# VH-VL binders against q96cp6r367to538, part 36

Target 1, 172 residues: q96cp6r367to538
Amino acid sequence: SGRLLINSVFHVGAERLQQMLFSDSPFLQGFLQQCKFTDVTLSPWSGDSKCHQRRVLTYTIPISNPLGPKSASVVETQTLFRRGPQAGGCVVDSEVLTQGIPYQDYFYTAHRYCILGLARNKARLRVSSEIRYRKQPWSLVKSLIEKNSWSGIEDYFHHLERELAKAEKLSL
Key: E = the ipSAE of ESMFold2; O = the ipSAE of OpenDDE; V2 = 0.75 times the mean of E and O plus 0.25 times the DockQ between their complexes.

## First folded at step 23 (VH-VL; framework fv_livmoniplimab)

Design c3 (at its last look DockQ between E and O 0.66; V2 from the best seeds 0.00; counts 0 for: pae E 2.7 > 2)
Fold by ESMFold2, look of step 23:
Structure c3 (fold): chain C 172 residues (1-172), chain A 123 residues (1-123), chain B 107 residues (1-107)
Amino acid sequence: as target 1 above (172 residues)
Amino acid sequence: QVQLVQPGAEVRKPGASVKVSCKASGYTFTDYYIDWVRQAPGQGLEWMGRINPYGGYTKYAQKFQGRVTMTADTSTSTVYVELSSLRSEDTAVYYCARGWYEFWEQSYTFDSWGQGTLVTVSS
Amino acid sequence: DIQMTQSPSSLSASVGDRVTITCQASQSISSYLNWYQQKPGQAPKILIYGASSLQSGVPSRFSGSGSGTSFTLTISSLEPEDAATYYCQQSHSTPYTFGQGTKVEIK
């Protein structure tokens, strides 16, 4: 079903890593800008409890299109699960819908972030992704969707992993 | 502990520019925004913009767009604000402040402030 | 831009009095409202964030309440060191805007 894109330990505590990835932090905003995402809007996390919340991100991504629009609109819905402020981790599920690309009505991508605290200043981040189909494409179309989507997903998360490692080294 | 150190005062003539520094210490520089807020004599507080030290990205209040430039130097943990084409109405105390989204409330706060730099613009 | 309006612009009260300062936003800002204290010649100091959360090291006589468009800062029992100007600030959207301030004086 899915692929594991990140499975790494960082010398950053679980609460700090959650802050970096899942708040409107300098790290997250800077990372998205490096990816050339524009018009970035993050809603606040909201829900019935601090341990089960949702937020919506909207942004514009660049696409390679020599004869048409050079960008596409994205809506990313994230759902956060955590056991409490003292729990040492969280899980975030995201669903990413892109408008303005070929076969946009056939699929969306889903990503699961798992943060597990290992020590006060140490945590593991796991990220896995999958492509979910709303309509069954024929094999040629599916191959095209898979090739382009996995290329983008892998580039995004490998870049994220490198930037987390870089940010970790800048710590006091 | 967290400190933001600014020069005490700057004097300029109308039409000049001024560049004010803010040196941060006691925390991980790239984990927080730095915002600039000014206060004219006897007046309230006015947000000018912020810089993300991670990558140097900025957002300016529209009123200052085109006259203000903010930069960050991660090697010295220092941010700068530069305001050009100064007028007497730009006379104010210019504060740098550490900006941050608190994790559980998701609220953006200025939790540490420099003591301010008085910029005086007079002919 | 979101306009923030404070009331009153100044007040004078005795030590031990309950002091209430209000802040009205021109549109809903949910709970994204901060309160700052500023003494003459000093930088502002954060007191309350997220409308009601007390900043570490701030005395418990300070409290905040409200959501949407109406917010209140309360000093439950005024002390001499509380003489200052108080500002509300919305943190909902840029440009972040401040109220015009409320000067609190001790009689």
Scores: ipSAE 0.481, ipTM 0.808, lowest interface PAE 2.7, mean pLDDT 90
Fold by OpenDDE, look of step 23:
Structure c3 (fold): chain C 172 residues (1-172), chain A 123 residues (1-123), chain B 107 residues (1-107)
Amino acid sequence: as target 1 above (172 residues)
Amino acid sequence: QVQLVQPGAEVRKPGASVKVSCKASGYTFTDYYIDWVRQAPGQGLEWMGRINPYGGYTKYAQKFQGRVTMTADTSTSTVYVELSSLRSEDTAVYYCARGWYEFWEQSYTFDSWGQGTLVTVSS
Amino acid sequence: DIQMTQSPSSLSASVGDRVTITCQASQSISSYLNWYQQKPGQAPKILIYGASSLQSGVPSRFSGSGSGTSFTLTISSLEPEDAATYYCQQSHSTPYTFGQGTKVEIK
């Protein structure tokens, strides 16, 4: 039920890639701006250890549905699983709750980022996504949720991959 | 090492504009914000705004809205601040500073500064 | 805008003295507070970020504490080279604002 959306190697070190994606970095902010996300807030990472941290993102996204609202509020919870300081790499699980959209109470989306260091200035990024249902919708409703959600998710991560490629070039 | 290099002193008349450059080196240009902070003679520090070199997005202090323009050139790793309709009160040392959010705390800091450019506005 | 107020505006102390500078914010800024040192004719230099984190390369005699609205920079044992003006700066929200500065002189 999940989809692998990114599986690419970048000439960017794992730590830098982590910084780019999971801090209030120029890259992330620039990317979100391009996506036309607004009112972005990022909580600090918090947890009992540096190897296991959580943070919360809130933002507003534009909605293209002509029959619905023009925007939606999003709460994204990220959990970071970090390898030791010298090992490089991390896994980030993201749960995205969108409010103000049809059937919002039926589902949320989940994403897993996997950063693997391959060399000092080389890392692999894998991103997989899935739709998780809080309750089972009727067939037609499920179809609608799937269609709309995957369209948005795929566009988002394809855009992210392209931007990472651009950023990679800028660092050379 | 990280360096932010600014030009020497600039002199302008009231009503004119001034454009100050900040050339960055020693790090990946698009990994950090650039902020501009000015300091009038014998006074404190005043934040003017910030630019994201990745995409060129800017955030200005309200005080300077309409008069300030920040731009970034990734090809030369240079940021510019232009201030128009200059007044005597704009006489100050203008600093560019490298800004970034610390990963864990998300604490924004200026960890490197240019040497400053003295802009003098006088008749 | 968030107002930052430092105390004192100036002080004079002897080498080896413990020096304390306070900064108060007009509203809670959590731990989003930085301390800078500025010497005459030079740009500011970061000392402390996130209220209590020592910047790399900064002597351990410098320390920061506090949260919310009240913060403190401490120099445990003043050195001659510590003569400078010190600024606090909130990084909680834009516009970022600085304290008025504290000038530290050596007797």
Scores: ipSAE 0.873, ipTM 0.934, lowest interface PAE 0.5, mean pLDDT 94
ESMFold2 (binder alone), look of step 23: mean pLDDT 93; pTM 0.950

Design c4 (at its last look DockQ between E and O 0.63; V2 from the best seeds 0.72)
Fold by ESMFold2, look of step 23:
Structure c4 (fold): chain C 172 residues (1-172), chain A 123 residues (1-123), chain B 107 residues (1-107)
Amino acid sequence: as target 1 above (172 residues)
Amino acid sequence: QVQLVQPGAEVRKPGASVKVSCKASGYTFTDYYIDWVRQAPGQGLEWMGRINPYGGYTKYAQKFQGRVTMTADTSTSTVYVELSSLRSEDTAVYYCARGWYEFWENSYHFDSWGQGTLVTVSS
Amino acid sequence: DIQMTQSPSSLSASVGDRVTITCQASQSISSYLNWYQQKPGQAPKILIYGASSLQSGVPSRFSGSGSGTSFTLTISSLEPEDAATYYCQQSHSTPYTFGQGTKVEIK
């Protein structure tokens, strides 16, 4: 299951792209600011080897809710797997839990980022996402969860892809 | 090739403000943070804050909160620090420095520095 | 704020001597410690980042070690151009803070 949201080549090297997306970089912080995320906290990457690392992000996101709270709390757990030294790049698996939304106990979203070095100054980014269920909702509720979740996921990654393209051009 | 160019000196009276420029060249301006660090004559180094030129986000040391403002102009690749309500204790060399976050080391450091601007506060 | 304390405040050594400078943090900073060199009238220059990683272009006679609260900078064989003031700086949390400096002079 799941959907492919980004499959693009950028004229930046794999290590630079990894730095932009997965460190406390100017790009990442600027992107989150544009998304209007607040209360952003990033833990350091940690683990028993450089090839397998984990971090936790917490933040507050805006939601469209005309009669209730305008924001929701998020905990995102990222696990990084380093590609081999020759290829460069990494795979990052992300699990995103959102509190303060309808049916929050039923599901969470999962995202896989794959960075593959193609040349010294070129890399491919693939991002795919899926909705994972903890409890089985009725079919109408499931449709509602999926409609709302995919709308948010698509907006987020479309915005990310545009910002990466802008940042690539600024590097030229 | 990386350069951070600052004016050499500024003189102000107590109670005034000063705005020091830092013009960056030789790299992509929005890819790096810029931090400001000052050094009073014969003294050590004191971090004042940083700016993210990508989006303009700032973080200031609490000691300077309310008196310091940092801005960035991406069209000229220039960062500014403005310090208001100057006192004689603000006499110092003010450095801008390019900040880099090393991913694998989880470390942040200043890999290039301007030559500094001497700000003198006297009557 | 995290206090950084260097020892010694100053030292004099001969060319070829091994020099060790110590930096103590008031709380654990893991390995988020940098070392800078500053000569009179000049801006500081990064030598070591992440406690032990040598910056490109810095001579291999410089090395760093330590973690947690205690860190060292070592110059394995002092050269005339190493006369300078050395600062440690924690990058664990803002405000980033520096040690008071260690002045190294050549006898």
Scores: ipSAE 0.603, ipTM 0.845, lowest interface PAE 1.8, mean pLDDT 90
Fold by OpenDDE, look of step 23:
Structure c4 (fold): chain C 172 residues (1-172), chain A 123 residues (1-123), chain B 107 residues (1-107)
Amino acid sequence: as target 1 above (172 residues)
Amino acid sequence: QVQLVQPGAEVRKPGASVKVSCKASGYTFTDYYIDWVRQAPGQGLEWMGRINPYGGYTKYAQKFQGRVTMTADTSTSTVYVELSSLRSEDTAVYYCARGWYEFWENSYHFDSWGQGTLVTVSS
Amino acid sequence: DIQMTQSPSSLSASVGDRVTITCQASQSISSYLNWYQQKPGQAPKILIYGASSLQSGVPSRFSGSGSGTSFTLTISSLEPEDAATYYCQQSHSTPYTFGQGTKVEIK
């Protein structure tokens, strides 16, 4: 059901990698621009402690599916787990709700980012994704959801991996 | 240490254009936005726009739309601002500034500044 | 655009005095408010970001407070080197806008 989409080591420290991916960083904004995402908003991280934080992203994505609209609104909720500042890693769980697409009430996507510090300037990024169903769809509908969702998810994270590699080179 | 280095003063005639450079060093160039802020003599600060060195994406103040162009060269870690159709009112010190979003607060601020470039527009 | 209004425009105080500068936003900007210090012939330098966070290296006599539309920069004990113009700046939304500045002079 779930898929591991990224499992790579970058010559970037864990904290910097976290900044790149989970702040309003030039990298993230540039990346989302490349993805043609529009109307991007980021809420501040908030929570009871620095070890457990939550934020919300909203944005509009282009839809290429012939069935449905040309764009969709997305609400992404991210939850950050970390030991503390400079702890050498974090986990971010992301739930992505897409509105305005066929069968939107049936499912949402979930992603887990795992950043592990390996050295001062080295970190591993693992990203896994899954489709979660709020209700059980008919087989044909499920097939359609799976096909469309995984196509988009895989493209997104493959692109992300490539861009991280590019950014890594720019920092050298 | 972080440095943003700008050229000396520039003099232009009305109607001309000026291009000011900002060379960044002491940090990873693509990790920070660069903003341009100008200050007319004896006046306050005016934000002109921002450029993302990663990809070169820009956001300009409406006031300067159509006259301002910001570019970034990652190979030289240099950002440029070009202002065309200059008028006397454009006489000012032009600053480049490094913009940073604080992670937890999502709060944007300028933590480093160039020394400024005085652009004088006169007949 | 969000308008930022500082008060006062200028003030003169003695060394050791407590100095307070206020900044008013035309609409709520939450805590997205920064304070800068600018000395003659120099670029501005950040003092406070996020309304109340002290920039690293800035003396602790500087502090910021406020949220929403009303903000305050406080110098607990004025030093001679604090003679400068101070600006507030909202980072809530573009275009980013600055207050008109407050010139602080030492008596």
Scores: ipSAE 0.886, ipTM 0.939, lowest interface PAE 0.5, mean pLDDT 95
ESMFold2 (binder alone), look of step 23: mean pLDDT 94; pTM 0.953

Design c5 (at its last look DockQ between E and O 0.53; V2 from the best seeds 0.00; counts 0 for: pae E 3.3 > 2)
Fold by OpenDDE, look of step 23:
Structure c5 (fold): chain C 172 residues (1-172), chain A 123 residues (1-123), chain B 107 residues (1-107)
Amino acid sequence: as target 1 above (172 residues)
Amino acid sequence: QVQLVQPGAEVRKPGASVKVSCKASGYTFTDYYIDWVRQAPGQGLEWMGRINPYGGYTKYAQKFQGRVTMTADTSTSTVYVELSSLRSEDTAVYYCARGWYEFWENSYTFDSWGQGTLVTVSS
Amino acid sequence: DIQMTQSPSSLSASVGDRVTITCQASQSISSYLNWYQQKPGQAPKILIYGASSLQSGVPSRFSGSGSGTSFTLTISSLEPEDAATYYCQQSHSTPWTFGQGTKVEIK
């Protein structure tokens, strides 16, 4: 039920890639603005260990569903797993809760970012996503949730991949 | 090493505009914000605004809204600040500074500064 | 806007002295506070970020503490080269705002 959305190698070191994606970086902010996300807030990473951290993102996204509102509030919780500052990679699990959309109480989306350092200035990014159901919806409702969610998710991460490629070129 | 290089002093008359450049080097240009901070003679520091070199998105202090324009040129790794309708009160040293959010603390900090450009507004 | 107030505005101390500068925010800024040093004719230089994190390359005699609304920069043993004006800056929310500065002179 999950989908692999990104599986690419970038000529960017793992630490830099992590910084770009999981800090309040110019890249991330620029990217989110391109996505038309508004009211973006990022909490600091926090936890008992530098190898296990959590943070919360909140933002507003535009909704293109004619049967729903024009925007939705989102709470995204990210959990970072890393070996250490010099580990050369990390995993970030993201749970995205969207409010104000049809059947919001039935599901949320989950994403796993995997950054693997391949060399000093080279890293692989893998992103997989899935829809997780809190309640079992009827077949028609599930179909609607799947259709709308995957459309948005795929667009988002395809856009992200393209922007990372652009950023990669700018760093050369 | 990280360097932000600004031009020498500028002199303008009231009502004119001034455009100050900030050339960045020694790092990946789009990985950091550039902020502008000015300092009137013998006074403290005043934040003017910030530009994201990635995409050129800007955030200005309310005080300068309508008079300030920040732009970025990724091809030359240069940021510009233009201030229009200059007044005598705009006489100050204008600094560009490299800004970023520290990863763990999420604390925005200026870790590198240009040497400053003295802008003098006088009749 | 968040107002930052430093104390004192100026001080004079001898080499080897312990120097303390305080900064107060008009509202809670958690640990989102930076300290800068500025010498005459120079741009500011970052000393402390996140209230207590020492910037790389900064002497260990500098330290920062505090959270919420009250913060302190401490120079454990003043050196001649520490003569400068020090500024606190809140990084909690834009517009970024600075304290009015504390001028430290050496006797």
Scores: ipSAE 0.876, ipTM 0.935, lowest interface PAE 0.5, mean pLDDT 94
Fold by ESMFold2, look of step 23:
Structure c5 (fold): chain C 172 residues (1-172), chain A 123 residues (1-123), chain B 107 residues (1-107)
Amino acid sequence: as target 1 above (172 residues)
Amino acid sequence: QVQLVQPGAEVRKPGASVKVSCKASGYTFTDYYIDWVRQAPGQGLEWMGRINPYGGYTKYAQKFQGRVTMTADTSTSTVYVELSSLRSEDTAVYYCARGWYEFWENSYTFDSWGQGTLVTVSS
Amino acid sequence: DIQMTQSPSSLSASVGDRVTITCQASQSISSYLNWYQQKPGQAPKILIYGASSLQSGVPSRFSGSGSGTSFTLTISSLEPEDAATYYCQQSHSTPWTFGQGTKVEIK
């Protein structure tokens, strides 16, 4: 549900794409550095089975704010569901809580990554996002939350898609 | 074929610096970390740090902070480690190793190693 | 830092013997443990990752087990080529740390 940010096929196998996006990989760390994220910490994946795991990421993001703080703290909780062995790929649900911003108690953002293996060296990545409200904001506040949040989400995932395309072309 | 090539030996006096190269081939250089692990004569293995060739990001073991520098040259697929203010206890074989997270096992492995460079620090 | 302690520090066994090496972590590391083999004059080689997953190309006589703080590497039937030093390594959190090694000799 929500807004579809990525729906692309890459000439990268599902296993590699999962490793790039959901491990403490060179790609992920380099990408976050390009986004100017700092203080990046990833917990180990843990859970009741290898097919259902959870991890927590914490980091500091830059905020383009002419009045107020220039950075914000983020806690991102990811839940991973492995597709069956034959299907290849996974689903990762992410919940992102940003601290030190106006109305932080009102909402958080949620993202669903779907990786589907299509062939040995080919996979589809689908990413969709939504804004989830804990408390109902006044309409003008809601519009502000929506505008700022979608701007950030779109920038992040469009940048991610470009970097994945670059990494695909560098692999030989 | 994945290969990490290092020089065979380096000799230095106490107080000097040494810079050891590690040339990678047979894989996409920016897809993997390169870690440095040393082994003193007759001793076990000690992790020094790692470099992400994708962007040059480094992480060093606290023991080596301030004395170690790692760099990567993507045009030559080569990583360097430099250790300064050498002491006799720095005498060891220095290995570069390719680091990889095995996603489903959630484990970080050193799946390919250089032959090692013997750095001898003596008067 | 997570301390890894191996037992025994050395052993001598005959071809065909079952060999067991134990590795103890100072805190829980779940299953984030690897085993390496190092033959004299060579770099280490990965054998087992994730406590129990056998690396491609490694003979099936090698196996790993354990979770939490206690881990075991087993060689079901020792071969002459298995004479080496074996190291466990935790991959739970940096700094990555290794056990002190277990030297396996053939009688």
Scores: ipSAE 0.434, ipTM 0.799, lowest interface PAE 3.3, mean pLDDT 90
ESMFold2 (binder alone), look of step 23: mean pLDDT 93; pTM 0.945

Design c6 (at its last look DockQ between E and O 0.80; V2 from the best seeds 0.00; counts 0 for: pae E 2.6 > 2, grease 18.92 > 18.9)
Fold by OpenDDE, look of step 23:
Structure c6 (fold): chain C 172 residues (1-172), chain A 123 residues (1-123), chain B 107 residues (1-107)
Amino acid sequence: as target 1 above (172 residues)
Amino acid sequence: QVQLVQPGAEVRKPGASVKVSCKASGYTFTDYYIDWVRQAPGQGLEWMGRINPYGGYTKYAQKFQGRVTMTADTSTSTVYVELSSLRSEDTAVYYCARGWYEFWENSYTFDSWGQGTLVTVSS
Amino acid sequence: DIQMTQSPSSLSASVGDRVTITCQASQSISSYLNWYQQKPGQAPKILIYGASSLQSGVPSRFSGSGSGTSFTLTISSLEPEDAATYYCQQSRSTPYTFGQGTKVEIK
């Protein structure tokens, strides 16, 4: 039920890639701006250990549904699993709750980012996504949720991959 | 080593504009924000705004809204701040500073500064 | 805007003295607090970030503490080269704001 959306190697070190994606970095902010996300807030990473931390993102996304609202509020909770400071790489699980959209109470989306250091200035990024249902919708409703959600998710991560490639070039 | 290089002193008359450059080197230009902070003679530090070299997005202090423009040139790793409708009160040393979010400590900090550009506004 | 208030505005101390500078925020800024040192004719230099993290290359006699609204910069043993003006700065939200500064002079 899940989809692998990104599986690419970048000539960027794992820590730098992590910084780009999971801090208040110029890249992330710039990327979100390009996506036309507004009212973006980032909580600090917090947790009982440096290897396990959580943060919350809130933002507003544009909605293209002509029969629905023009925007939606999003709460994204990210959980970071990192190796020791000397080890490159991390896993970030993201749960995205969108409000103000049809059937919002039926589902949320989940994403897993996997950063693996391959060399000092080389890392692999894998991103997989899935739609998770809080309750089982009727067939037609499920189809609608799937269609709309995957369209948005795929566009988002394809855009992310392209931007990472651009950023990679800028660092050379 | 990280360097932010600014031009020498600038002199302008009231009502004129001034554009100050900040050339960055020694690091990946788009990995850091550039903030502008000014300091009037004998006074404290005042944040003017921030620019994201990745995309050129800006955030200005309300005080300078409408008068300040920050731009970035990735090809030359240079950031510019332009201040228009200059007043005597705008006389100050203008600093560019490299800013970034420290991931592990949850803190945004200015870890490198230009040497500053003295802008004098006088009749 | 978040107001930052430093205390004292100035102080004079002898070499070897323990010096303490305080900074108070008008509202909670968690640990989003930096300390800078500025010497005459120079740009500010970062000393402490995240309230308590020592910047690389900064002498260990400098330390920062605090969270929320109250913060402290401490110089455990004042050196002649520590004569400067010190600023706290909140980075919790824009506009970023600085304290008014604390001028430290050596007797």
Scores: ipSAE 0.869, ipTM 0.932, lowest interface PAE 0.5, mean pLDDT 94
Fold by ESMFold2, look of step 23:
Structure c6 (fold): chain C 172 residues (1-172), chain A 123 residues (1-123), chain B 107 residues (1-107)
Amino acid sequence: as target 1 above (172 residues)
Amino acid sequence: QVQLVQPGAEVRKPGASVKVSCKASGYTFTDYYIDWVRQAPGQGLEWMGRINPYGGYTKYAQKFQGRVTMTADTSTSTVYVELSSLRSEDTAVYYCARGWYEFWENSYTFDSWGQGTLVTVSS
Amino acid sequence: DIQMTQSPSSLSASVGDRVTITCQASQSISSYLNWYQQKPGQAPKILIYGASSLQSGVPSRFSGSGSGTSFTLTISSLEPEDAATYYCQQSRSTPYTFGQGTKVEIK
């Protein structure tokens, strides 16, 4: 079961929003800095066509765990599909694997970004997320995984939405 | 119309510092990086570093670490580079350039340049 | 740091000639190479990005090719306004580095 984290219209065109979120842009780098991500690397986009591309991000995130590690390593694999010429924009599917957290082998998170062009300078962003299990956890462990993961996912995407709104105002 | 406006010239003595401005206009200031590139008289081009005006993050060439500071003022759309402990070898034209990441080509390009500031270091 | 070496250092050619300038990288930079033109008393101007992609507004007589460590800028038919110094620049990793330049003169 997934959750919709962002469903908003921004006064930036679809191509520009794609650039902001999915290139090594000033917006993306500034946002990751605000999240206190470190050791950030982004591979080039590559694939068999410009309509179907893949990249890998690696980074270190801070963890709010009073009894455990203070940071974790992340590998995020993003797959981009360009939308048709009528709509403009793209779909990006992200799979996020976190190392150095409790029960790390049990699950990963998946996120879908959908950018739909509405006009030359207007686009809709939808982001939905889900937790995918690789092993079946006992119910108490599953509740813990769900609580901690959704807290992090919601904080991240709500922060992203606020920063997009801020950046939108600077662009007008 | 994209413009990067710099002062024409600055003169300093060895050991002093210089702060060169670069005022951007004609585009959204926080959407692009600003890089600084210098050129000694009759010489080639040397990258010094870049600043992300969105948040103020900087990256400097190792050669300049400890002597260079870049800042941005979003209220005036202006970037500054400050170079300290000046030597005669720092005499050069200092360019600011707008950095653009071309998404599909994975290419980082300096697509607009200021006309340069001649910094002369002489005793 | 990635070193960039251009050849030749200078050349002289007639209007209408085909001109080639080469650039060698000290290690592979894939296709992350840009070409700039600098006329006397002016700032550099981008011509080619990503080794072979022509910047908007640049005449089609300019073209670029190559990948890995070896790259070429070609002017298919030299014009009087092409007298300038040309620089290659790798955009693979910081510090971004430039070739030493190639001065092109019209006979």
Scores: ipSAE 0.492, ipTM 0.815, lowest interface PAE 2.6, mean pLDDT 90
ESMFold2 (binder alone), look of step 23: mean pLDDT 93; pTM 0.949

